# Designs tried in a protein design chat: VH-VL binders against Non-structural maintenance of chromosomes element 1 (nse1). Part 11

Target 1, 232 residues: Non-structural maintenance of chromosomes element 1 (nse1), of Schizosaccharomyces pombe (q53ek2)
Amino acid sequence: MEKERQDGLSDKHKFILQYIMCRTAGVDNEQVRELVQEQYGETATVEDVINELNNSLHNFDFKIKRVQDQLDGRLTLHFQNLSGDPVSQMATPYPPVQIELMRKIIEWIMKCDDYQYSLTTLQIQKLSRKEMGLAPSVIESHLHTFERDGWLRQREGIWTFTNHALAELDAYLHNEYESNLYECNACREIVIAGYVCDCGYCLHVYCCKHLAHVNCINCNTPWANATVIGRW
Short names: E, the ipSAE of ESMFold2; O, the ipSAE of ESMFold2 at other seeds; V2, 0.75 times the mean of E and O plus 0.25 times the DockQ between their complexes.

## First folded at step 1 (VH-VL)

Design x08 (framework fv_daxdilimab)
Fold by ESMFold2-Fast, scan of step 1:
Structure x08 (fold): chain C 232 residues (1-232), chain A 122 residues (1-122), chain B 110 residues (1-110)
Amino acid sequence: as target 1 above (232 residues)
Amino acid sequence: QVQLQQSGAEVKKPGASVKVSCKASGYTFTSYGISWVRQAPGQGLEWMGWISTYNGNTNYAQKLQGRVTMTIDTSTSTAYMELRSLRSDDTAVYYCAREPTYYDFSGYFDLWGRGTLVTVSS
Amino acid sequence: QSALTQPASVSGSPGQSITISCTGTSSDVGAYNYVSWYQQHPGKAPKLMIYEVSNRPSGVSNRFSGSKSGNTASLTISGLQAEDEADYYCSSYTSSSTYVFGGGTKVTVL
């Protein structure tokens, strides 16, 4: 919706902003589309409303970022703070030992060998005990909190970043761990689930499937021969 | 050959509209975004806006909001930029430029059209 | 006025190294590693020379390099050659989900 006459944020815009901000795991793009159409009518678009919100939010170093899931391509919207120390901002309600564990887990995921960008529960237990002297029950409690709060996801004991964590940590990861990062050649976002060809060309799982890449565009080698990034 | 071919020069009167086309060839159109950038005679580059070739979502420069519309035709691999209520200071070369991502911003433009000169005079 | 500040002109002799600065704010150059540089010869479209601060596209001479410190990005051209004479523009992504360009720098050789 192109609203040339709108000078500032309406109450409807503020409602949508609050809806997004209150959901730490992000909000489905389709849910926001339904809210936008309920508020502004059938022809209204998410893109126009988010653009109007971001024009106001940038004055305060905030934005709403759209994130594409690396496996299934599902679009989610995330409220992002662009200023300060991202790890401290993300973990503000946590005690110091829990913030330190979060920083360690980020480092361990990013520096993980074998392109895995993930840790098993056993690996987290071993590293946390070795590096911080934490008891197994304490580690388990903290992991549950990180999962509950939407910073880490777990499937069958394999832990990695959520889409929300990737959005919040984007600048931090580029600045601190750029030598450990792969970026998708199709969408230019960080890859923690995807494929990397021996030539260095890299794609998210979804980008590879969505764009129907059978062979690497750069060297024409079949993707079946590529190195898998992540565990999924 | 990978290229962006733009429509020919246009001469318009103040208050008219102009629609510039940009036809992509040699690559998968829907795998890349398109930005529009203009340059007034003897002046620098000015970003106008972006369109997703995947879903048609747009994002425009604040200065041009309400006067510009960007669209795509995936059947012909063509992007369009329409600028309305033309003024003399809209006289510029208009470029289409490819972004290496289809759904959001990439941060750079790796392929440029040759430009379309639009002259606005009475 | 342009959003990013570049010197209007820089000159050098063949074989010399020159550097062009591009100064923004904490909401563009200082916030993101999404700085790119473009070369433009008279009457021609811009050509990408550097992307994501320091990466060089295939076909661009290794004499061109990019860097960034705080709110200032820099393009360095080593071993300056006659064909490097052109206008150079920096660009950055912004916290408003837009792009801004520098005012351009005219490089003269000889």
Scores: ipSAE 0.000, ipTM 0.448, lowest interface PAE 12.1, mean pLDDT 85

Design x09 (framework fv_daxdilimab)
Fold by ESMFold2-Fast, scan of step 1:
Structure x09 (fold): chain C 232 residues (1-232), chain A 122 residues (1-122), chain B 110 residues (1-110)
Amino acid sequence: as target 1 above (232 residues)
Amino acid sequence: QVQLQQSGAEVKKPGASVKVSCKASGYSFTSYGISWVRQAPGQGLEWMGWISAYNGDTNYAQKLQGRVTMTIDTSTSTAYMELRSLRSDDTAVYYCARGDYSNYLDWYFDLWGRGTLVTVSS
Amino acid sequence: QSALTQPASVSGSPGQSITISCTGTSSDIGGYNFVSWYQQHPGKAPKLMIYDVSNRPSGVSNRFSGSKSGNTASLTISGLQAEDEADYYCSSYTGSSTLVFGGGTKVTVL
């Protein structure tokens, strides 16, 4: 009771925090909006509640990050632990070999040729066998677990990071793979699905749709001529 | 509750400088940017520039470049706007306003300070 | 990156629908879907009414709607009420992390 008073967080704030925190793959912003409006009334906003929560969470090296999907712009909210090694934090329930595989997959995605930031199932199988000596069934099991737990997404055998993984790994990727990273010039988030102009101006697919213009703002080169980042 | 609290009214002579403060409360200061917008008496809104509370990156309106400086103090959740070499046509109400440029494309202002009147006289 | 053009004033009677235009160029209104609208009552700070062309913040009446066609954005107020009497400003992203406001429109409810 006394600690609740000291924290300054209302029971309604704690309920919303727990709702988000318990959903390890992230929560749709619209679902949280409905919950916020139910708890605080129709004029309450998700942004205000999340910012109030983050003021308290900052003291414990936690935060809630809003992530915009790079393709369709869908907003999701993700609870982050900012303390320690992010890869170990993500993979805490996994055995050591599976944690090592996660680190390798992150490396392979980041160092992928031709701006692809993704791997085919076949590429993951070949690299895992070559670099770690893992059996195909073991690799398949681990990939299924990574997809189930919300770290990797797969579309027609093409694997890349989820929005949740990008949120959790943000600092790690900047520290370890800065030379392999593109940032969106519009929103300053990491780009794994987007376009990069020859001049270096870079946008997420969704951010590019928002601009509604034909040519790059920085150099006036047509966006039709830009290099595609990612596979979607 | 969420708010931006601005410093009080200022009266300055031409050629002086003024520094207006904007203290944020009720939200995560470093998750948003702060824009400064001014309004001369009986006139419209004029955007002056923007600062990221995340990393201190700034971008200023071209006509004010060289005269304006925006800074942040994350320890007090406060943004500052300093305008130098004041002219009589700098007389205006100066607003700070919250925007978000570091997370996604939020080129709009959902929270405003009450304004600070700066009068440049004589 | 010039100022956006708005009519100086628009008037209507209670219950009427009014529309405020905001005209720019292909480098602002026409080039980006980042148009916002602000309401300002005398002596008060502006209040966000519309963002990203047509999105309405929580707590803003659904009588307010936004749209865009080419280089012109529009704010429409349906069912005009006395409390809508205020100055209205449009704003647009212009590229290079810069913004511009329109000259403002005084709405009178008589």
Scores: ipSAE 0.000, ipTM 0.421, lowest interface PAE 17.8, mean pLDDT 84

Design x10 (framework fv_daxdilimab)
Fold by ESMFold2-Fast, scan of step 1:
Structure x10 (fold): chain C 232 residues (1-232), chain A 122 residues (1-122), chain B 110 residues (1-110)
Amino acid sequence: as target 1 above (232 residues)
Amino acid sequence: QVQLQQSGAEVKKPGASVKVSCKASGYTFTNYGISWVRQAPGQGLEWMGWISAYNGNTNYAQKLQGRVTMTIDTSTSTAYMELRSLRSDDTAVYYCARDLEYSYGSRYFDLWGRGTLVTVSS
Amino acid sequence: QSALTQPASVSGSPGQSITISCTGTSSDVGGYNYVSWYQQHPGKAPKLMIYDVTNRPSGVSNRFSGSKSGNTASLTISGLQAEDEADYYCSSYTSSSTLVFGGGTKVTVL
């Protein structure tokens, strides 16, 4: 008991945890590094603090997950809830209709044709009207809320998951959409921006670039001939 | 705590083989590669090769090709490096080091084992 | 044998800035932005100080910075302190998908 009390989370650990938890879009690894060095000194590492936090968080089905951006490799840290229905947890503050819309958007992104894993604003409006009878203004309001809250990102009217959403939904997407899902052979994470070789070997855009090999390691076919995953 | 724990010092005769172990803890072993780096007494660092803990793929330094074998045991989160046909100039501290999350190629090492001294003498 | 050229030693006084060079070819340092720097104290394992030319790992002092121009990478230590006395090694990815180290530089704090 005495040893457990001494080995428990410090106030400094709780401060770092609160900082990460309050940022729904995730936190840059560099920002957390500055905070860790401020609290523990210049020799302290993010990795050590996150591992110590995760050892305690495991007891409550929580985790801080390090996510590497699929295009540029930038590292972010995300607080993840491993318990319950991830979509309901993610959408806790939302009315039932808005939660239903989020579930539908996830389904539409995952079942998207031609490996696109994204939807245009027009596609979301058409599908939401057809399947839920929602007005365009209601749909637009909900989409902006999802973007504000860090679940969806939009670039030139093309909508897909944020890194935070991918972290939070990871287990859910594997359980519900395994047959619609690609996983990076290098890092074992879900692919929504990458390349898949005809042999089935798949890499994120960043992982493929970082690998520095022009041909697929599994079948020796040029990556130039691979199918593109995502719109980016 | 994230760490790599290496097996203890070895004394071998020329022509023998040595197998050094490197046990990972505190992180997901299969998300990283393990590189092996050696350092002869009073000399610099020499890269020996790399193994993916994800798929077991290896890439060895050309000078050691045919004498070195790297393996993993995912059930114990342990990497092994075996060096055969030992010569006196193989006397060195052998380090294991954690490479990137990719299944290929050595880039940089953010976590190091404490080293295993291998002495080859008659 | 190392493929990358470093000066054998560099010295400075506390509070000064020193720079260590690491020179390769277009097939390693010049060809890729995958240069790393390691600090090694006597009897200890190396510690990562800089990766991918300019990036500093969490826990490494902002007094350490990295750069690259052509075939030469550089590690700069500002505000030199007694604990910086160590051996420093550069490393680079190569066009053969291997890794090579520099010969090492002994930093002495006078």
Scores: ipSAE 0.000, ipTM 0.402, lowest interface PAE 18.0, mean pLDDT 84

## First folded at step 2 (VH-VL; from c07 with heavy chain W105S; framework fv_ciduvectamig_arm2)

Design c07s (at its last look DockQ between E and O 0.02; V2 from the best seeds 0.00; counts 0 for: pae O 15.9 > 2, placed apart)
Fold by ESMFold2 at other seeds, look of step 2:
Structure c07s (fold): chain C 232 residues (1-232), chain A 123 residues (1-123), chain B 110 residues (1-110)
Amino acid sequence: as target 1 above (232 residues)
Amino acid sequence: QVQLQQSGPRLVRPSQTLSLTCAISGDSVSSNSAAWSWIRQSPSRGLEWLGRTYYRSKWYNDYAVSVKSRITVNPDTSRNQFTLQLNSVTPEDTALYYCARGGESLLSPFDYWGQGTLVTVSS
Amino acid sequence: QSALTQPASVSGSPGQSITISCTGTSSDVGAYNYVSWYQQHPDKAPKVLLYEVSNRPSGVSSRFSGSKSGNTASLTISGLQAEDQADYHCSSYTSSSTVVFGGGTKLTVL
């Protein structure tokens, strides 16, 4: 689809941009790599195309962020609006109670005990009843909506942020929950699945596996003794 | 401790804009523990919530679907008040208008109310 | 008109208990515990009696109690007194309009 030329974007760049924009929950890096190679040739890289798009997008307060999965390292691409309140933007189609619930779930995940950065369905139901008076059936419905829309994910009733939510909330989490977050020392991204040594050195699960170190490189304590972050 | 004092005209002609003001004492219109609503009452329809304004990191508005195309609720931080503007009024908009305060939860009850302003829309 | 159904009027004698119903749908009263009750004396603004179905604000008599079953919330006034003569309104959260009210119930104390 032809767009007015803003900041010199080519038709091929616009095609790649639209492909990513239409997939609001994120798109697999490998699918975008295939499209980039079809459009630009086999020597073209996703990173170069995304950097060129971002150079044009910054003037409009937009960005494409590449996110590495904390467990398996799989890369996805996410289109972001950098202006305004990210929680309100995430929840624009949602009624007020659902927006309030999302703000509360973010708080509860960031402030939960024992480095869990996740909540069970029962924990969410208990906290929602205590703080918001919501019935359990209402919570089940809202959680399914958040899962459907790509904001939360769960395994066996244990809920946490998706990679999409982490990308959208990055600035918000740093601004509002600075004292409650950990960052990976290898890649500098927020950790909700990983390890933290007593000395404070912190790694994602994937980053720790790929560095292949038996001991923490900062204090030489075995990683087997590190505190586990998240439930995975 | 919180008091809401209403002001505004009692008579408005059809097709004109109804404007009311609610002055706040004992609280701030920009409080992140409050939300500020307009509610009207008529004998035939009872109480009807119209809309609100509130501050949570930025300013927000919510409006009832029945009036969304005609309503604006604005804060005024310098005067510590908020206003109702309802465009294109008809005689069906004749009612006793209240401003009201809600609590920290956007779903909390209305714990403080203004004195009410009876507005008549007639030719 | 009103999204929530209340009886138009209820009467009782001093000392009796009376109950006022508020019937909605599975999308409001049945879905959420955000039901409130307001008392309104003639020529006065409404005052909160109950919120979140059954919670009493400070200063509200324990003679006022609330409950919910299915799509119907109930306000019960025990030990009816002359000062209880007023209009009573229920409200509920709904996703489509944020807050909706019942049509109101006039309580007459005989």
Scores: ipSAE 0.000, ipTM 0.457, lowest interface PAE 15.9, mean pLDDT 85
Fold by ESMFold2, look of step 2:
Structure c07s (fold): chain C 232 residues (1-232), chain A 123 residues (1-123), chain B 110 residues (1-110)
Amino acid sequence: as target 1 above (232 residues)
Amino acid sequence: QVQLQQSGPRLVRPSQTLSLTCAISGDSVSSNSAAWSWIRQSPSRGLEWLGRTYYRSKWYNDYAVSVKSRITVNPDTSRNQFTLQLNSVTPEDTALYYCARGGESLLSPFDYWGQGTLVTVSS
Amino acid sequence: QSALTQPASVSGSPGQSITISCTGTSSDVGAYNYVSWYQQHPDKAPKVLLYEVSNRPSGVSSRFSGSKSGNTASLTISGLQAEDQADYHCSSYTSSSTVVFGGGTKLTVL
């Protein structure tokens, strides 16, 4: 029977790694799955290839992380640098004012009232004026740049983190905003779109959707009564 | 290649603490892409997942309900290993104990296993 | 929280197909599509055959396939071979962030 051998980091592995690395905002798992099947055969899985890549990347403080969208469960793959300050690393092309603004927006999102984990354009403008003295036109320019570069997303003027930003900022958010974090009890990832029960049991929207239970398994309170996290 | 090497006693008296160690080669116990579990096997009960330790920006533990009151799983980053401690053992804890690695997702299967350690609990 | 239910034993002749069931509850097999299957030969550690119900890691024969309906997952082995004689275990993730296994199934190839 035909088999494929590996001699360390094969040319096929390097091709897959390069494909993911060149798409800094993340790449759809299904696109990578199709590519993996083209390179390794239709029985090959993305998880096995990613595990093999991560074994090689481990000693250089890099990894590829699969991120599940908190609403619809779509998987994306993200290349990460596990060392250093993630805001500074990703903000290397930004002037100091934009770096400072990004750090402030992260703080404002994480400390936002009523579990919203999102800010309107007006809220960002108001906070930026108060805390940084920045004009609204400057803020709009910076927000456009953050959206283009895949740090923030918005819909109808409501701004929050992208999946890319959540993956890159994971350690930073845990270190700096631990008391403001919610983590999913099903997968231990940060929740900015989900539900939290009065007992503290917390799930992403997608993770909760795939439960067969209508009640929280920890305290038996209906999920319909749980506090909503995020605006979605 | 990832390799898991187990060590620990094969005989433990009832009411004492069972302690096992799993040494890791080819990966780090603090890897953000792994989770480290203990699983035991007996003829009467089959495979039984006991608990895990893992690092995701901080250290976490999850334990099976059946042993939650008696179990501790701890990493040792300086020795690149993790340990099982099971308190107040009885003869029902006699089993073949495995350590195992899970992948990046906590939902991943166990892709690497230790060689197994048969532990007998007897007076 | 309960263990998953598997038949204690199954047998088949070379070339036949067999199916092993794994029945859980609405808090494990029924709650998630995160069911795995493991093959275990005597005196060896288990080896993953399937994960996420039906996905095969590299190096696992396409003769192994999986499915799930409601609270029951199934492993099907087509074209039985002598080397398929082993113990087979299912596992599932639970909504309490834990993992549960079935009792195991001994497959005998006649």
Scores: ipSAE 0.000, ipTM 0.502, lowest interface PAE 12.1, mean pLDDT 85
ESMFold2 (binder alone), look of step 2: mean pLDDT 92; pTM 0.938

## First folded at step 4 (VH-VL)

Design c03g (framework fv_ciduvectamig_arm2)
Fold by ESMFold2-Fast, scan of step 4:
Structure c03g (fold): chain C 232 residues (1-232), chain A 124 residues (1-124), chain B 110 residues (1-110)
Amino acid sequence: as target 1 above (232 residues)
Amino acid sequence: QVQLQQSGPRLVRPSQTLSLTCAISGDSVSSNSAAWSWIRQSPSRGLEWLGRTYYRSKWYNDYAVSVKSRITVNPDTSRNQFTLQLNSVTPEDTALYYCARGYDFWSGYPFDYWGQGTLVTVSS
Amino acid sequence: QSALTQPASVSGSPGQSITISCTGTSSDVGAYNYVSWYQQHPDKAPKVLLYEVSNRPSGVSSRFSGSKSGNTASLTISGLQAEDQADYHCSSYTSSSTVVFGGGTKLTVL
C-alpha cells in the first residue's frame, strides 16, 4: 500500500475516505473491500486502510467505525465526528425542539421495559405529547426526518437505532445509560437485539446463531429459557 | 505498514516486576477494530497468551487465568504504545515475549502483526 | 483454562498431504468458530495461516485448509513443499474471553 504523504494521506486513501464520508448512513464493508483491492491490489485489506485513515483522522477528532449488524452480521463502515456532544453533533441541522425530541427518544429506547430497546409509533406519539406537548403531525415529521437521515430505523411501526446511530452514540450511551446497557460476551459491543441468560451471559442474535450452541456456554442452561433483548 | 517495536529490560530478578513496552506505528492503540496482546514462548512450552487491552466504547482488559493476579496490560494513547507489567516473577517466567495486534470485533483475534520478540531471563 | 492438544511432530514428503489436529474442550474449540493457525519458522515470529477455522488471509496459499468437528480443529496442507517445514500452532477463543494456544507441532518435510 502507498505510504502517507507529508499532508497525512495518499490520493488512494483520500479516495476511500471520500467514498465513506459521502454515505451518511454507512457503507458496506464488502463494497469498500472491492475499492481497496482495486486501488492497492488483491492482497490489500480494508482493516489496514481504515486503520491508516484513522491514524490521520484522529488528529481532527474524526474516525471510521466498523459495525456488525446484530441480526445478520453484515459489516458496515461509518464516518464519525467525535467533536462535542454526540446527540448535538448527530442533530446539528435540527431546531432545538427536534434535538430535544431525539434526546428523549434515545432515553425512552434505553429505558424501555422488558428489554425491548425499541418503541412503537404509538408509544413515541404518546410520550412526545405527554412530556413535550408536541402535536402528532410535528412528531410524524420529525420521525420521518430521523429515518431519512439514518438515525432511526422503522419496521412495521417499530422504531430503534440504526447501526449508524449506534456507532455515533456508543460513548454517549456508555456514559449516560451504563446501567441500562447489555454487552455481548463474544464481541463486546452493545446489545439491542440478542439474548441474555439468567447467569448474565449475553449474545447478539447473530453471535448466538454463529456459535451454534443450544445451551448457554457459561452455565449450560438452554438458550430457549433466555430473556430476549430487542424487537426484530 | 503496521510495525510493532518492543523494548524493556532483558534480565529481571525473582520477585521483581517484568516490564515491557510495545511501540506501534502504522496503526492507533485506540483503534476500535484492533486489540493489543502479549504472548510468550518458553523453550519448554508452546505459545502462551497472557492478556490484551483494546478500545471499543471504553477500554477493556482481558487476562489469562494463570497470570490474572499479577499482570497489567496498559494502553498509552499519547505515545501510541502499550505495556506489560508482570509482578512477582519466578524463573518459570523466563521466555521470549511478543506483543501482537489482533483485529476485528472479536477482541484481538487473530494475531496478524507481531513484534520482534524480547527474550526475558528471570535469574539472580 | 486448558491448553489445546496437538501432536508434537508430523512428517511428510513433497507433494503429499498432511493433517495436524488441535483438540480442546466445549469451552474453547467446541464453543466458537474462532480457531486460528500460525506458521513459525526458526527464529521468526509466528505468521497467521488461517482464522475462523477455515478463512485464509490474503497471500496464503489455497494448499492450507481448515476444518472443525466437535472439540477438534484440523489444519490440512496439500501438495506439501520444502518451505512448509516449520512449527504450527493452533489457538482458540474461550468462553471466558481469553485465548489459549496448543503445544505446537513440528512439521518435517522429508
Scores: ipSAE 0.036, ipTM 0.616, lowest interface PAE 8.0, mean pLDDT 85

Design c03w (from c03 with heavy chain W106S; framework fv_ciduvectamig_arm2)
Fold by ESMFold2-Fast, scan of step 4:
Structure c03w (fold): chain C 232 residues (1-232), chain A 124 residues (1-124), chain B 110 residues (1-110)
Amino acid sequence: as target 1 above (232 residues)
Amino acid sequence: QVQLQQSGPRLVRPSQTLSLTCAISGDSVSSDSAAWSWIRQSPSRGLEWLGRTYYRSKWFNDYAVSVKSRITVNPDTSRNQFTLQLNSVTPEDTALYYCARGYDFSSGYPFDYWGQGTLVTVSS
Amino acid sequence: QSALTQPASVSGSPGQSITISCTGTSSDVGAYNYVSWYQQHPDKAPKVLLYDVSNRPSGVSSRFSGSKSGNTASLTISGLQAEDQADYHCSSYTTSSTLVFGGGTKLTVL
């Protein structure tokens, strides 16, 4: 591994990088694993290639971030720009009004009552009309664009962040909404789908499924009594 | 190329504070793709992870239960280093101490770079 | 006293296969597929051999393979060579965001 870093990035590394960069909504870790094994042989790992790429990329304030899905644990890889305002960068193709709507949706999701970290279509329509004076059809069009571009996901009219948005917004959410954030005690990532015990011990849904605990490991209170985070 | 260089006293008296420094080159202590750990090794206990510090929009520390009440792992971004402070040492803290870099975005936090090791003896 | 249980020693002849077990609990090995294995030669720092149960870093021989069932992870070394003689350590992430190691296994190649 040292020889490849000392000699610089290979054409095979550049191919993997370009593949990830071209998938703006993120790329499945298993698909990248197939490409890595195809390029470097069956014993080669995604982790080694990504670490080698990131060692080069961090000099330019870029990285490839791995995100674990909070419900099913699937891993995805996301190319990320670490410099500047992430909301403006993610919404660069959008008109100013649409960028403003994205900032508002982020705020509304983060400040949502009852640990919901999600909004119904009706809630978004009501808040967008009230705070920005937007017509319902305009709001609907913008929501469709955010879903298409991979920033928001919707299930039965319930909207929240995609894994790509969580990767891109991670630093922004910590800086702007720290008092509204929960962090998983297992993986230390932001929780928008999980459980939190009254003592503050918090886990993603996926992390919780693998623990087989009947009681909170921090306070020994029955885990069945934990508060649900998110709508999923 | 990442290198970790350890420094600090090799002899510590019981009840004193054990203090070691790990200087980093080829990476940043505030790199959001790395975590910085202290691990010790003794014949009686084998390898024992003590704690780590890492930056993810803010600084985090995780500590092993066995030392949590008396350990601090501190980053220093200006000198690109991190330190171990272990208070109220006993002869049981006699061990070979390593600093190491872990991979945070790969599961299991594997340690890819290690310092040279410092044998610390706690004796009266 | 180690959190994860490994046999103290294993031995084999060149060309044979050996397996080293690493047994934990539902709060570590059983909780996640976050098991790593380290090889340590005398007077050297440990070197990562496997991570995420079965992934090999670049430069690690395919003779080394890993698996996990329930609370037990296993390292298998096939086609034993003299240079495989070393101490082998397993580690696992825990539900408390900490790491634990096994007691280590001394492999003797006869």
Scores: ipSAE 0.095, ipTM 0.602, lowest interface PAE 6.1, mean pLDDT 85

